# Ledger of designs, part 4: VHH binders against Protein Abitram (abitram)

Target 1, 175 residues: Protein Abitram (abitram), of Dictyostelium discoideum (Social amoeba) (q54td9)
Amino acid sequence: MRTLIERYYSQYYFIDTTITDPNLTEDQYVNQHTNELAVIGVAPSHPVLQQEISKIEFKENAINNEVSGVRKTGGFKLQSNTILCVITCSNGKEYFLRSCIKGKLLEINKELINNPSLLKTNHATSGFLAIVEPMIKDKFMENPGLIKFEEYHKLRNIPIQKGPVFLKDNTNDED

## First folded at step 22 (VHH)

Design w2 (from t7 with D62N K65Y)
Fold by OpenDDE, fold request of step 24:
Structure w2 (fold): chain B 175 residues (1-175), chain A 125 residues (1-125)
Amino acid sequence: as target 1 above (175 residues)
Amino acid sequence: EVQLVESGGGLVQPGGSLRLSCAASGFTFSKYWMYWVRQAPGKGLEWVSEISPRGGYTKYPNSVYGRFTISRDNAKNTLYLQMNSLRPEDTAVYYCAKGTDFWEHTWGSADMDVRGQGTLVTVSS
């Protein structure tokens, strides 16, 4: 499934709306492919990227219920607020990363378990968290907390590059 | 049976500090998210603070951010709330509340299933 990740996606971002302070960021990205699958990851604005990561843990049920291939049935059912993984930093700080969308879990990035630093070095690409099949296909924006690419960039004061929007490595972030 | 017993409330002057404690029993404390909530006279229940089971994650509403600090001692099955720079609007009954298991956490008060009897905090000059 990992090999199915293409460069071009419709990009959305999950903002924790429970916190009104715009300076408190725990943003995630949701990149939706033309085949409707969504790649979930950590947004450039997420504070975990400035931390030393000690370990990454995934929900056990998520690990055990991965689906091989693209399936409409089966898999671990996710709510938008379902925790996918927990990042533990060297200083003891924890970050909880979520599905951001309703759907079915297809794949988790197990490489992050063995190589936690991958999240920081390649958060926008190979450092993704999971692949999710959305349950809300026609109304993707009905997932709570999701905002569009342009809105995110405006909110976080991140310049938008001209041309097609595609995934970039951490070293090529627009911020 | 899940039991939560709050203590440490009292009368304090504006700008003062107070530390609340919550003794937990009847469940595996270290596995659950914990919360402080408060209810001021004539107002609804307000979320005050959140802490993860392992203590590595905390969250606060804007109303108390920078002034209150939630912490926990899992070995003692105790939750704490350090309240600094107290204001009259902080006057309320403060409750300790049990949340969900580690992986079952969601947002909001819906995650809280049990709370104690509360301890009264009065901030007045």
Scores: ipSAE 0.831, ipTM 0.922, lowest interface PAE 0.5, mean pLDDT 89
Fold by ESMFold2, fold request of step 24:
Order: C-alpha cells, then sequence, then structure tokens
Structure w2 (fold): chain B 175 residues (1-175), chain A 125 residues (1-125)
C-alpha cells in the first residue's frame, strides 16, 4: 500500500492517448472508491497545474443540484463529455473539465469556487472536482476512454513513487 | 437568420501568409463555440481550428498546429484565422462554422453549422 488513495481507490485516468505534448494534454483522474462512487479531478499531467488560476466556474445544473439538496428529478445525469467546470487563468486561457464517465452527479467541490488554488496544491485530495455515482460500477474499465494507473504513468512518463514493494530485499530503504 | 460571411482569401506563394475574416450576424456571437473548416478540391470538410466563446481555449489538428492561429473579436462579431507558412496542401475553400453554446461543447466538431460561401485560398508557385 503506498497511500490511502491506493488502498481505498482504484485509480483510472481519462486521457487522449494520442496526445504526447504536455502543453496540450487535458488529462483527468477518475478514482473509484470501494463504495463504488467515483471522484473526478485534474490529473498530474494537466497543464492547468502550471498556470495561475483566476476562477473556477461550475455548470449551473451542477450548482443547483448541490444547492437544492434533495434532487427534484432524481439528480443531474452526466454523460462522459458533460462539461462540469471551466477554469479561467489570469492570462485569459481557459480549460474545460468534464465528467469523464456516465453517471449521476452527487456533489461538486464548492470550495474550489472560493479557493481555486486548492486545485493546484491538492488536486488529488481536497482539490477534487466532483463525486459521481457511475452508471457502470462493475467492470469499471467498460467506461469508455479510461486507462489504469500503471499505463497512465508509462504513457505520460511520470515516475511512480518508490517504496518497500520495489526494493525486494531485507532492508526498508528507498531507492 | 444566422449569417456567416468569409473573406480574405487569395493566391499566395508557399511560405506566405493570409488572414481570413468571418463576419457573423443573426445570433449572439459571444455565446458560441466557433470553427474554421476547409474543403480541398474533390474532398470533404476538414476541421482546422476551434475557439471557445470567450476566446480563451483554442485547438488545432496536427496538420496546421503552429502555423494557424484562430482568434475572435466579440465586440465586432468577427472570427479570424491567421495562416502562416502556407503550403500547397492548404489550398482549399475556407469556411467558418457556428458551434454550440458554451456548456454544450462535445467531442470533436459534431455540431458545426457551415453557412457561408467560403473564401478561396490558393497556395501555388
Amino acid sequence: as target 1 above (175 residues)
Amino acid sequence: EVQLVESGGGLVQPGGSLRLSCAASGFTFSKYWMYWVRQAPGKGLEWVSEISPRGGYTKYPNSVYGRFTISRDNAKNTLYLQMNSLRPEDTAVYYCAKGTDFWEHTWGSADMDVRGQGTLVTVSS
């Protein structure tokens, strides 16, 4: 076990595998908890993490879902391409972040509206975008466009943190 | 009625530059994604650029990336395409297209609405 996320979540990524230029990737993570709910956020490879963020705006349907409490029509339904939010950077550049999976919106992270820097400092934790109840919960890889943790890190050339599992000896030292 | 009027095409040498314009009317220009597409002789439409309603997001296919720049002036209801380092393969009729509103953008260009006569760009020595 490397982290709490690694223990309690299956980690997936929504990416366009044909894009290799790091300034053009728009990768997002999709972490499925053991309770089957999915946490959607910005992947480490996303260029927005290197930008000064001015604001984060959520789609009105997502905001009203959060504000209304009990969902009047059974909640806001999402397609994989549904835009959840737009990030506006101080230079005027925009990034569009999407649901990544088909499902039902349970919650957006409203803290991002008042504190956009959480997206950058805590993208995998308190800087998540949304919590979604996926339509396809069993055999989660049947959700289109997902790749698994190891393939993502290989494709994006992002090192996996080293730990005791990788040492394969009698010591507890890291590489 | 939605109207899109392209202009700025012409004959240029390889390596040359042109700036295309698209005058828009009949809709709230600033609310919509906009595109440039082109049609080479005897071929179908090819997407060459997209821009978000506020202008902060642009995207290009590999065939034009680094050479073409899409921009918009929402106060003038005008879309632009700056084309640099032109090649013979860029020869085509260029059209602008109206997309969806801000939040309804989809994968690729499924909702492009081409309405104008286009403007001919010929790159030849």
Scores: ipSAE 0.679, ipTM 0.840, lowest interface PAE 0.9, mean pLDDT 84
Fold by ESMFold2, last read:
Structure w2 (fold): chain B 175 residues (1-175), chain A 125 residues (1-125)
Amino acid sequence: as target 1 above (175 residues)
Amino acid sequence: EVQLVESGGGLVQPGGSLRLSCAASGFTFSKYWMYWVRQAPGKGLEWVSEISPRGGYTKYPNSVYGRFTISRDNAKNTLYLQMNSLRPEDTAVYYCAKGTDFWEHTWGSADMDVRGQGTLVTVSS
């Protein structure tokens, strides 16, 4: 494991395995932390990472999820295909990013609204899309539509860099 | 009431092209996802294309990808399907369908609301 994410997260991907055209691979990652919460973001294969981003918009009720203190025991409920945000590129092209898993929305990354460049410069870290409390936390592969880290890299022809485990290796070199 | 009126179908030889139109009324066209679907004789509806309300996102199944292009003109409340390199397998009645609002889109087939009488496309020599 070479990065903090590789050492402390279980890494999964939400992809359409029938799509091979790199301009169409709208892949997303789902990183489950040891505390069982899931971080949702844009996978390295997503074509938006090669685009000039004009803005990132979230659904209004997702934006207000944290500011409504009245119902702290209930959250914004998600299905795997629920749209979290739309990314609009300078050429007018849109990309829709989804929850990837069924669960409860805990937080969106509001920083992306004011600083969309974080999505491209820090997609696996501070450029994440959302934090979700999954409905299915145990046996995480029972969440439909996910594939594992090694299978993703094989299907997208992305090399896996799995060197010896070092206690001091905390670099984020995929960004 | 929601109305969708398809036009532009006809007889064309393999390798030919057609452009279909769908005139929409009775709803705020620019707020909705739109689709083209088709039905060959004796078959169910087949999804052919989708387009986002603002036109910036389109998607196609492998059967038509690279040959068909969906577009919309929100000022004219009109949806289009440009069909190139037509094959006999493309023979069908083509319908446009009204989808959900911007944020409510799913990949579920229940999103599509087919209401028109369609336009017949026949691809034969």
Scores: ipSAE 0.727, ipTM 0.870, lowest interface PAE 0.7, mean pLDDT 85
Fold by OpenDDE, last read:
Structure w2 (fold): chain B 175 residues (1-175), chain A 125 residues (1-125)
Amino acid sequence: as target 1 above (175 residues)
Amino acid sequence: EVQLVESGGGLVQPGGSLRLSCAASGFTFSKYWMYWVRQAPGKGLEWVSEISPRGGYTKYPNSVYGRFTISRDNAKNTLYLQMNSLRPEDTAVYYCAKGTDFWEHTWGSADMDVRGQGTLVTVSS
């Protein structure tokens, strides 16, 4: 049985480099744990956080290929541009959230399906989208569009709040 | 066979408006991302607009942002491009293009596989 665990993470942010207009932001966070696993979620700058969310959907393959068991078998290969989930807002607006990094999908946050509001209320913690095992452990920053915490805050003019970042996710790890 | 037939092109003065249509057939229209692209004389293909299968997501390049609007009617298997505030540099053959299915979307023109014969838009005084 999976439990929620608080972990310390190094924070990265994915900026869609295909968007040339700086006013169009669809930023995501990639928080990497010391064990190198990455938690993918919605960045504070993402416009979805200002919307009323009606539905969150995950790709069927993502749901069916979650890693399970003690041996952590399963998962499927992700590219940085692989869609993890789609958020539908009450006004019909859709947001497509991506893996942001190349890796293997370990877990999706199924709670978001039943409780979509969780994304808004807890986007930095229990409202995460997925857990991904990076394929490029030593070259994490080579993922396109990925920038460091400080760069993100500068780019988006977001004040830096000093301190550790705590994330909660469902894991079998006893850290 | 996938077929895309563009219409609505023509001559328009600068500042004018035009609405293009694309009739799609030969595939489940509502399941696929759709695009408008254009080719100006002597230039390569330029991506003009993108829309998700359900229509809830749209994207535009800076060159047309705020002036062009992509939309779709899945019941009619039709894609539209409303072009406002047209400029001479908008002169081109405009093509409707089929993209990937809903979940297979990536970024960029690489997702487009089929396009129509195009419709000519000429913006001139």
Scores: ipSAE 0.828, ipTM 0.923, lowest interface PAE 0.5, mean pLDDT 89
Fold by OpenDDE, fold request of step 24:
Structure w2 (fold): chain B 175 residues (1-175), chain A 125 residues (1-125)
Amino acid sequence: as target 1 above (175 residues)
Amino acid sequence: EVQLVESGGGLVQPGGSLRLSCAASGFTFSKYWMYWVRQAPGKGLEWVSEISPRGGYTKYPNSVYGRFTISRDNAKNTLYLQMNSLRPEDTAVYYCAKGTDFWEHTWGSADMDVRGQGTLVTVSS
């Protein structure tokens, strides 16, 4: 049985190509829904998942300029390198998570502010960072640093496992 | 006016250590990303290290990774670069550089706008 993500999302991963050290991974996932919206989150290879998270912060503009579900107008414009949120770990380490794609910010996961541990417990699903409307709909791979699901798994030597993944779908496109 | 003043350079033998300092003024130091860059004789500017405003994030190129450590004291408006296991190829003028505001960070050296006068580091036997 195909997971929800497999059924309704094209899975991409953002790799920081500026990092040449294979031991330094700050990978993010970009799951593009069939409706073209993208869910941005932390990839399983990201080191933050091994840390105790103390705080998650979003940019003020991101918080205040969320597009209400009815109006696709007025969202915060994102570049692929735009910082979405900052994660502070208990040891003082910071991680800067980015949009990974050009687009418009539709929603941030505010639950992460109040429950930072959610990022670790459910990074692939309810622990997502943001929902973004891509600017480039037809050429998603033109975003720098994005690679496909299979390529990512190969690159990071992560086995492809079949299992149920329940992603919070805020797009109301549940078949 | 933004001012950055580097110090701590000098002559050191291969395998030696040196600590550079950068005194910052003219801006809210604690709000900005900071960098070390270097320019070797006859070469272009090379990014050496990056640190977030709060100091919780650091990044290094492969050329200095594991040998150099960037740090900052926001109370003193000072940036540091601890350089260990120095090599002749580390010979250069080292500059501290001001980056972007906390949320405006993009990628690496593209964010730098001002740098100091530099301090010379010579690694030679």
Scores: ipSAE 0.835, ipTM 0.923, lowest interface PAE 0.5, mean pLDDT 89
Fold by OpenDDE, look of step 22:
Structure w2 (fold): chain B 175 residues (1-175), chain A 125 residues (1-125)
Amino acid sequence: as target 1 above (175 residues)
Amino acid sequence: EVQLVESGGGLVQPGGSLRLSCAASGFTFSKYWMYWVRQAPGKGLEWVSEISPRGGYTKYPNSVYGRFTISRDNAKNTLYLQMNSLRPEDTAVYYCAKGTDFWEHTWGSADMDVRGQGTLVTVSS
C-alpha cells in the first residue's frame, strides 16, 4: 500500500554543491506534486532546525507576488540558486534558503514571517517555504544539486521511515 | 565609483597570523556581499571567503576553513580577514571583492564585479 506521499509527491532533496565541507548540511527538500508544482522546504538535516529562530524574511517582491488564473499565472522567475528567504537566528547567524529548482514563484509561506517557530516545529508540513512551478516539468532531475529521496537518506544516514512525511495542511489543493 | 583598498599584507612565518583590512567606498557597503580572493604566483584567482551584508553568514573553502575568519564593520565600511596558522601555500596577493546586493546573491564567480589592487601576503621561514 502506497503512502499518501508516495501517491501524490515525488520527493527530492537539494544539496548545495558549492559547500565543500561535508559537515555543512544546509539541505532543502523539493516535493513535487502530481500536478507538477513543487513545495520547497528545509530538510531535516539542515542546521537551522537546531537554532533559535528570531526572524524569517522574504524579498518584498515575493511577498507581493501576484499569481492569478485557473492556472496560476504570474510570479517572478527563479533560478535554482535564487534566495527565497533569509532566516536569522537569535545568535545572529543567518541562513539563506534557495529555490533549488528553476521555475516561477507561486506562493510563499507568509505564516513563517509571523510565526518563525513554525519552521522548526513543522518543517516538513506547514513550515514549508514556498510553492514553485517548475520550468522543467518532465526532467526534474536535471536541476543541479537535486538528488532522490533514497539517495539523500543514504547520504545523510537518515533512516527511511514508512508513512507520510509531508502534508500541505494549511493551503488549498494548489500545491 | 566603487573603490576597495586592501591593507595589512606582509611577511610572516609559517604558523603565524595576519589580519587584512579592506576599506570600501563608493557604494552602500552594508547592502552587499563581500569576498576575499587570492592569487598565488603562477596560479589563478581562488575564492577565500564570503560574508553576507549583515555578517550573519560566512563561507570558506576547505583550503582555509578553520584558519581564516572573515568579518565586517558596516559602520566603518571595512572588511576584515583574520588569517591564523598561515602556511607557505597561503602566499598570494589577497583581494577584497564586492559582491551582489543582499537578495541577489547566486553564489557564482559572476557575483564578484569589483576588486581592489590587492595586498601581498608572503608566508616564509
Scores: ipSAE 0.837, ipTM 0.924, lowest interface PAE 0.5, mean pLDDT 89

Design w2 (from t7 with D62N K65Y)
Fold by ESMFold2, last read:
Structure w2 (fold): chain B 175 residues (1-175), chain A 125 residues (1-125)
Amino acid sequence: as target 1 above (175 residues)
Amino acid sequence: EVQLVESGGGLVQPGGSLRLSCAASGFTFSKYWMYWVRQAPGKGLEWVSEISPRGGYTKYPNSVYGRFTISRDNAKNTLYLQMNSLRPEDTAVYYCAKGTDFWEHTWGSADMDVRGQGTLVTVSS
């Protein structure tokens, strides 16, 4: 599944580069699909992945956006710092997860409300937080605060896990 | 009428401890992000700590991380700052500040509302 992500997504991360303590790295991923939509989630370095999660709460108007969003003019507009959800851990600690980019909210992952453990077991896949239509699509690195996959893994000292690369596949560039 | 009243400051030796209090009134305390900020002589305001409305999230700059602890008692409308291992550079007037409500918090919060007279902390030997 990582190999499919590598082929169909450009992987970016939203982090505070001044934070190096692994208990404080509240990092998020922003994966842009080839159709230009962005999937927002919790990065592997986020301390919430080492916590026992009690619940995940989304703002009510974000929940209602999906029910009426097709006919709603403009949709739910996001700034990069807009809080998408709050995660409450069993010990009472809270973590705030944000949009990371400007755009329109298309969908939250409502499954997290009923099954918050998906965030930990499948954070990069079915445990995503939201799908966003980015305002800046073409030169995606012009979205402030993003870093690329290789830089993220270097800064956070996380080993890179890549799928196989075949010689003929690299020469054709076909899917 | 929003009121914030800081107390608990004083003169203390380096390495000592103090506990500051902020009594809040005129608003629903439990709905708002709260902050401590400080102002050393001749300098601007420096952010010292933040705490979420429910108390479950706290954050500190590197200058005080590991030494200072923010907390709140929503039943008493009171914000606290426990300061340990104090240093001469912690000398400042300390203020509490009212932030935004739960969902409107931003990074570095431009919405900090400083109102009180502050409480002076002097770290000197």
Scores: ipSAE 0.740, ipTM 0.877, lowest interface PAE 0.7, mean pLDDT 85
Fold by ESMFold2, look of step 23:
Structure w2 (fold): chain B 175 residues (1-175), chain A 125 residues (1-125)
Amino acid sequence: as target 1 above (175 residues)
Amino acid sequence: EVQLVESGGGLVQPGGSLRLSCAASGFTFSKYWMYWVRQAPGKGLEWVSEISPRGGYTKYPNSVYGRFTISRDNAKNTLYLQMNSLRPEDTAVYYCAKGTDFWEHTWGSADMDVRGQGTLVTVSS
């Protein structure tokens, strides 16, 4: 049976494809829910997952974000490169995590402020960074800089986790 | 008035090393992203390195990665570039540049403010 992520999300990654050194791959995931909202987090390839995290700081406008009404009016507007948070490691290294997509910030994961280790132990789940209402919801790959799940794992040489396999219908061969 | 004063350039043989300095004044140095850029004769500005306001994040293009190291001393309002394994193609005038505030960093060198006269680095046998 498919995981909850596989059932309700399309999985994308925001990466710089020219970077191959695993100590420099500052990759993030962008998971689009079936309701079209996007969950932003740290991808498995990100070097911060191998670091001892001292603190996580969010941009003040993200902390004070207020979204109201049936249209989700208000809220902090984002460009793909807008910094959401900085992670400071015990050795003094910093990592900047960004929106990855143009849209409107709905929520940050404030639990990361009180429990930074959650980023490492649960980066794909309860350790997410933010929820964003994307500007481009249809044909999501038109958001610049995204690649899909299979291409990401191939480019980064990351094994795919065990799970159900859903094969293309054998009666429909496009190749 | 924002002022940036580069120093430490000179003539060096291929494979040699130099350390550049940039003295900053007229702004709160520790609040800003800082950059090194260079300009070879007849060429435009080329981004060489960037460093976050607190010094914990650095980035380099492939052309200098592994050979150049940017650093800063916020107590002395000074930016540095350690250049090792120098090549003839590194010959250029090197400038330091002031970037944006901590949270306002954007892609690459788009928001750089170049203020100094630069320091000449010549790599030749």
Scores: ipSAE 0.699, ipTM 0.855, lowest interface PAE 1.0, mean pLDDT 85
Fold by OpenDDE, look of step 23:
Formats: C-alpha cells, sequence, structure tokens
Structure w2 (fold): chain B 175 residues (1-175), chain A 125 residues (1-125)
C-alpha cells in the first residue's frame, strides 16, 4: 500500500524572504494533495539535513490537537509563520519549522519525536512534519513566501528530472 | 515592569571591537526571543541581530553578518553583542529589545515589544 506521501502532489516551497543571505536556505516544502490537504516538510536545501539531530519538539497545542468528524472539526489554526516544531542539533543549533500556509492543523508527525533521524533519512516522505488543511484552497500561491516547484529548482539550482514529478528523499537528489 | 539596560558603548576606531551588554529584568528572560537594534543619526531603526530563547538560533542582516555575534546568558539575564571589524557606518545608538515567547516567534520587527534606553557606539578615526 502506497503511503500518503508516496502519491503525486502539487509541490510548493516556502522561502523565508526575511533571510538576506542566499546561502541560508531554511526552505520547506508544501505538498498539496488532490484532496487539497497539504503535507508540510523540510526541503532538500534545508541546512538541518546536514546536521546531527538530537531532538524534535512540537508545541503542546499541536501535540494535543484533536480533529474529529468527516468535516474535520476542531484543530489548531495556523498562520504561515506559525512554528510547528523545533529541531535541536547535537551541537546545540536550533531550527524552527513553520506552517508555511494558513490553515488548520490536522496532524503532526509524532514519529519524529521518537525517531528524530527520520527527518534526515526520509524528509520527503515519512519524515514529514505535519498535515494541514489550507484555508486558501483555490489561491494557494497567496501564501507569502510560497513558490512553485519550478521556481524553487531554479532558485536553488537544483536540476529538474525529466518525467513525472514525484517526492524525492535525499538519496534520490543525485540522479 | 520589563526593564532593559544597555551598556558597553563608546568610541572606537575603524577595525576595532566592542562588546555590548543588556541587563534584563521584570520578565522570565529565558523564555523570550531577544534582539539588538540600532539607530544611526538621521536614520530609522535597523534590526541588527536576533537570538532564540535557548540561544541555539541566531540571525543577522547582511550589514553585520560575519562581524557581529549575538549571545545570551540566561542564568544572568544578560544579552550580549560582540562587534568586530567595526566601520564608521556602524555608528549608532544600540538598543536591546524583548521579543515574543519561544513558540510565538514570527518574522520581523513586529515581534519586538520593549527596548532599553540604548548605548552609543561611535566608530571614528
Amino acid sequence: as target 1 above (175 residues)
Amino acid sequence: EVQLVESGGGLVQPGGSLRLSCAASGFTFSKYWMYWVRQAPGKGLEWVSEISPRGGYTKYPNSVYGRFTISRDNAKNTLYLQMNSLRPEDTAVYYCAKGTDFWEHTWGSADMDVRGQGTLVTVSS
């Protein structure tokens, strides 16, 4: 059975426009499914993928977030700049990961708490951060800092593979 | 009441170094983001540095990147700014500023709440 993350998504990337140093690439991905739900994660350009991760923490409200019913009632409201989780590296360095989009938090990846290394090994798949129901469904690009797949690859000088666009973990970035 | 008191300013020659301190009181220092900002004569307020509550995250504008280092001692409720390779354009009144709680951090100067009275840094030959 294919996991949710192994499916094809519309891929977007969040670029922190407040960072003036082009070498600081704290980028995140936002993968939108056909059902309009968005999977939030760490982009391959993010420097945390080169670090030794000690722990991953989520906000208490996120951990205790409960969404129920067919209409997904409840949930924590997110702004694009809302912190989802904090990653602490072995050297004490911290990274703050954001929602990137306005929406409702449906789920956090609690597996990252117990297995922080999952973020590095499978950042594009099972190492996702959260699932978010977007508030802006038809105007996804109105989220500040969000750019399309092609623009991201151009910006970060990452070659686009020919063929279908699908999620790639770090092990697939060299092809 | 939140209080921030800056110190360590003075006159230095170009290429020189200076270390600023900010003593914080009236709030749980270790829970909040902290900032350095500066205001040069005739200019607006400029963001200089940012540090997370635990000190594991720092950010700088291009204007001071590689030259300035922000740090904090939560046990002493003190914020620091090490300034190296100072330039005449670094001349300004420097302020420390209190930011948001750990999880409430966003982007930009909007997160800053209270700042001190400032300390003057003059870089001149």
Scores: ipSAE 0.831, ipTM 0.920, lowest interface PAE 0.5, mean pLDDT 89
Fold by OpenDDE, last read:
Structure w2 (fold): chain B 175 residues (1-175), chain A 125 residues (1-125)
Amino acid sequence: as target 1 above (175 residues)
Amino acid sequence: EVQLVESGGGLVQPGGSLRLSCAASGFTFSKYWMYWVRQAPGKGLEWVSEISPRGGYTKYPNSVYGRFTISRDNAKNTLYLQMNSLRPEDTAVYYCAKGTDFWEHTWGSADMDVRGQGTLVTVSS
C-alpha cells in the first residue's frame, strides 16, 4: 500500500509551551497537504535526533485501527496530546510523541518499528510518525501549541533554506 | 484500594538535602505515570515532577529543575524524590500522586487522580 504522503505541504510545528528551556524542547512538525491530511513527525530541533535509538513503539490500538478501504472507515480518534509513539534510546531515555492535532489516525509509519534509524536519517520525509485526518480543517491553528513555519524558525534560530517547503523522498513508497 | 504513603520529610537547613519516598499499593505501580506535587502554606497545589512508568521520561518545573530528581523502583513499588540545594521557598507538604496508564498520559493536571497524605518538608535556618 502506497503512503498517502505527497510532495508539498503547509508546515506547522508543535511547541510544548510548558517547557521554558529551549534545550529541553521536544518539537514536532505537522505538515498539512492540500487534501487537508496532516503528516506528523519529529522536528529538526527535537533532542531525539541526537540520541541512539533502540526501538520505536506504537500503541496497539493505533496499529490495529488503521483506516482501510475506500470509505476510510475506522481510525483512532486523536486529541492533540494523544501519544502516538514512544521512542526508547540506548541509554534508557524515552520520548513520547504526540498527535499534535485533533483528528483521526489514518496511518502509522510501521517502517519505524523495523528500522528505527529511519527517524534520524529521514525525519522530515520517510521518517514520519503518522498520517492524521484533522478534525479542525478550517481552524487548524486552534490546536494548542501549533505555530507556523516562519515562527518556528525564528524561535529556534534555524535558517530558512530556499526551496520547496516539503518534498518526500522515494524510500517511503511501498507497492 | 489505591494507597500512597509518603515519607522522608523533616526539618532541614537551606542548602541541605532530603530524600522523599512514596510507597504505592493497590494498583500495578509499574504501569502508571507518577508525580510529586507540593502545597506550601497559603498556596495552591504545585506540580514538582513527573516520571514515566519505565522511568525513561522525567520532567520538572523551572522552580526545581537541576535541584530535584524523581526516580522509581518498580520492583519495590516505590517512588523517590531527591531534593538538593533546598530553599526556604521549598517548604511545603509534599505528595506523591498516581497518574495515567502508559499510553494514556496527556500532560494535563487531570492525569493525577489519587495522592497520599503527604510529608512535611520545612526548610529553615
Scores: ipSAE 0.852, ipTM 0.933, lowest interface PAE 0.4, mean pLDDT 90
Fold by OpenDDE, fold request of step 24:
Order: structure tokens, then C-alpha cells, then sequence
Structure w2 (fold): chain B 175 residues (1-175), chain A 125 residues (1-125)
């Protein structure tokens, strides 16, 4: 039985199929709302969540081209492989997080700039990266590398728990 | 004009090591993704390694993973490829290639726009 929340979001995951080592996988989630907007974030399997994050950067153009107002004017056109942000870890390691879907950038999570740890603590919720208006509304799965919730769990050997996974943050993942 | 000059190639025995260098000029080296690619005799171009402008991100194909290490010295405008545990199948002309700007990386085939003349690596007993 679908929870109310599950009714509002379809959960997808972007998988880099070129990486076979589970420890190197850089998975992201794409949660599509019933209003067709997509929330982009870091999947629980992403290695960045095990790192100490020192800095999160967004492209300047992304920052300046956020959609403002009712007219939804502006926005940055995104390809599925467009870099949304760069995460720098304390050890100098970098992660490049991507749009995962084609669309228009509506919002970036600027809070991550000031509070990078938010990505680790609340990756599924307030630690999201961006909100994107999908270009292809009805054919979401046509985005390369995008897989469904069930497939992701199977692939990463993650048990499916009650309720939507995207609501579970690192601090709340334990039953 | 963008210029990439590879060096360090040569003959090495299986299991041996070699370090390649690429001297870059004509562009702001530190702003661009850089790559090593190789072409074996009778084969197509193969991606060998990738490094971000700041050096914090590297990627390798399975064929060289664990054996090769890409690095860069932005102050010297130089790209490196440390090759360990070399195999006969690693025999190829190795090219340094310029990628996209920091934010423009897309993993597309068009990301690499210029490469050097290459340096020959021969792994043979």
C-alpha cells in the first residue's frame, strides 16, 4: 500500500553504469513529484556520504539563473550529465554531482554552501541539491542511467523498507 | 595555440613501470579536465584516465584500474601517467588530451578536443 508520500513522489536513481566497483559508485536520486518537478540529491549509496565535506560549490551560472517569480522566467538548461555542484572533501577528493535528467534548473540548495554537512546528515530531505523541471515529463526513464526505485535497491542490495526511502536521512535511517 | 607534448614512452618488460609526462601550453591548464588515451596497433582510441582540473577527481577504465595513476602539476602545466604492472596489451601510443572546462565536463565524446602527437609505449619481453 502506497503511503501518502509515495503518492506524491516517484523515486528514481541515476547510476553510472561505467563503474562496476560498488565502492566507487556515485549514485544520485531523482524524486519526481506529482507536479512533475524533480528533486535531485545524493543517493544513500554515494561514497561522499562517508567523507568529510569541506566545501560545496555550485556553478555561478546556476546560481544566477534560478527561476524567480510566477513567470518562471530564466532557468538554466540542464542535460542529464550537467554538473550541478562540486563537493570537495577534507582530503582533497572531489565529487561531481549532476542533474541526472534533462530539464530546467529551478532552484539550487544554497544552504549546502553554508552548511556542507547538511548533505551528509539530511541527504534525502533538506540536503537535496537542486529542483529541476524535467524537459521530458512523460518519458522520465528516457534519461540515460536512470533506474527505478526497485531496480536500485536490487542493484545495490538495499532492503526495501516501509515508506519512501527518500525520506530517510542518515540520522533517521535506523528503524 | 593549444599544444600538448607527450614524453616518457619507451620499451619496458612485462611487469615493469613507466611514467609518462605531458607538457601543456597555449591554454590555462589548471582550468581543464585532462585525459590520457591510447591507441594500440590495429585498434581504436581507448580512454585510459581522467583527472579533474584541481586533481581531486580521477577515473580509470577497468583495463588499467589499480595499475595506472593519473596526476597533474598545475604549476608546471604538466600531466602525468604512472603506469605500473605493465602488460603486453598496454602497448600503444599514448596521448595526452585536453578536456573541457571545470564545469563543462559531460563525459561526452566531444569533451576531448585536442591531443598531442603521442608517445609510444612498448611492453615486451
Amino acid sequence: as target 1 above (175 residues)
Amino acid sequence: EVQLVESGGGLVQPGGSLRLSCAASGFTFSKYWMYWVRQAPGKGLEWVSEISPRGGYTKYPNSVYGRFTISRDNAKNTLYLQMNSLRPEDTAVYYCAKGTDFWEHTWGSADMDVRGQGTLVTVSS
Scores: ipSAE 0.827, ipTM 0.920, lowest interface PAE 0.5, mean pLDDT 89
Fold by ESMFold2, look of step 22:
Structure w2 (fold): chain B 175 residues (1-175), chain A 125 residues (1-125)
Amino acid sequence: as target 1 above (175 residues)
Amino acid sequence: EVQLVESGGGLVQPGGSLRLSCAASGFTFSKYWMYWVRQAPGKGLEWVSEISPRGGYTKYPNSVYGRFTISRDNAKNTLYLQMNSLRPEDTAVYYCAKGTDFWEHTWGSADMDVRGQGTLVTVSS
């Protein structure tokens, strides 16, 4: 009973491995779809998920940048550390969420502007931050600063919840 | 003409506290990321803290986390560093630095444009 994410995405995380205090782990996920596009969001370990969010702001040119239509060229180019949005909490604390990968911004999740609570209720699904066309698609681990799903869960002490074991594949022998 | 003027340094015993100030002029202070950096005798510059333009985000290296607190008063164009539980290893000249504006923040010293004259902190052994 695989999740939709497990069916269609390879799951990666952008984290600072030197940070162990759970109040400081500003981790983000990077989920690469089978079509090679990347969905950027807030990882389960991010402290913002424990905060009361008052506002989510995106850079104005990112709001106006969304690529649409066939043959459109150019777009908002991203470095891994480019700020996508700032989240302001009710206590005044800010969190800065970034692209995590070099590439081209295809769209931001504009619903977060009008409905910030979506980030907390659906952070891995409809509460994503942005969709990016990665520069490095084929050998995705060559993107700097990424770790894979299993290493992330080990480093953050988050148990992996797995579905049922597949039964036997019936493949002809190759002697 | 950007100016940064540090003050508040001095001699303090291990375990003591000091509060540094940085008076800023010549730019719109509230629009910029700000930093503290330090230089111990015979060593290069070490990043000590950063704070967002609106003051809602702060960050520290492990060497000072839990002991130092950066803050800013945008109405007074002043940056602060509260240093508690001081150690001999904290002995250094402390500088404030102006960063990039809000959206252009990156990681590393390349963001820092101007360094003030510094204020000496000496923590006696």
Scores: ipSAE 0.715, ipTM 0.867, lowest interface PAE 1.0, mean pLDDT 84

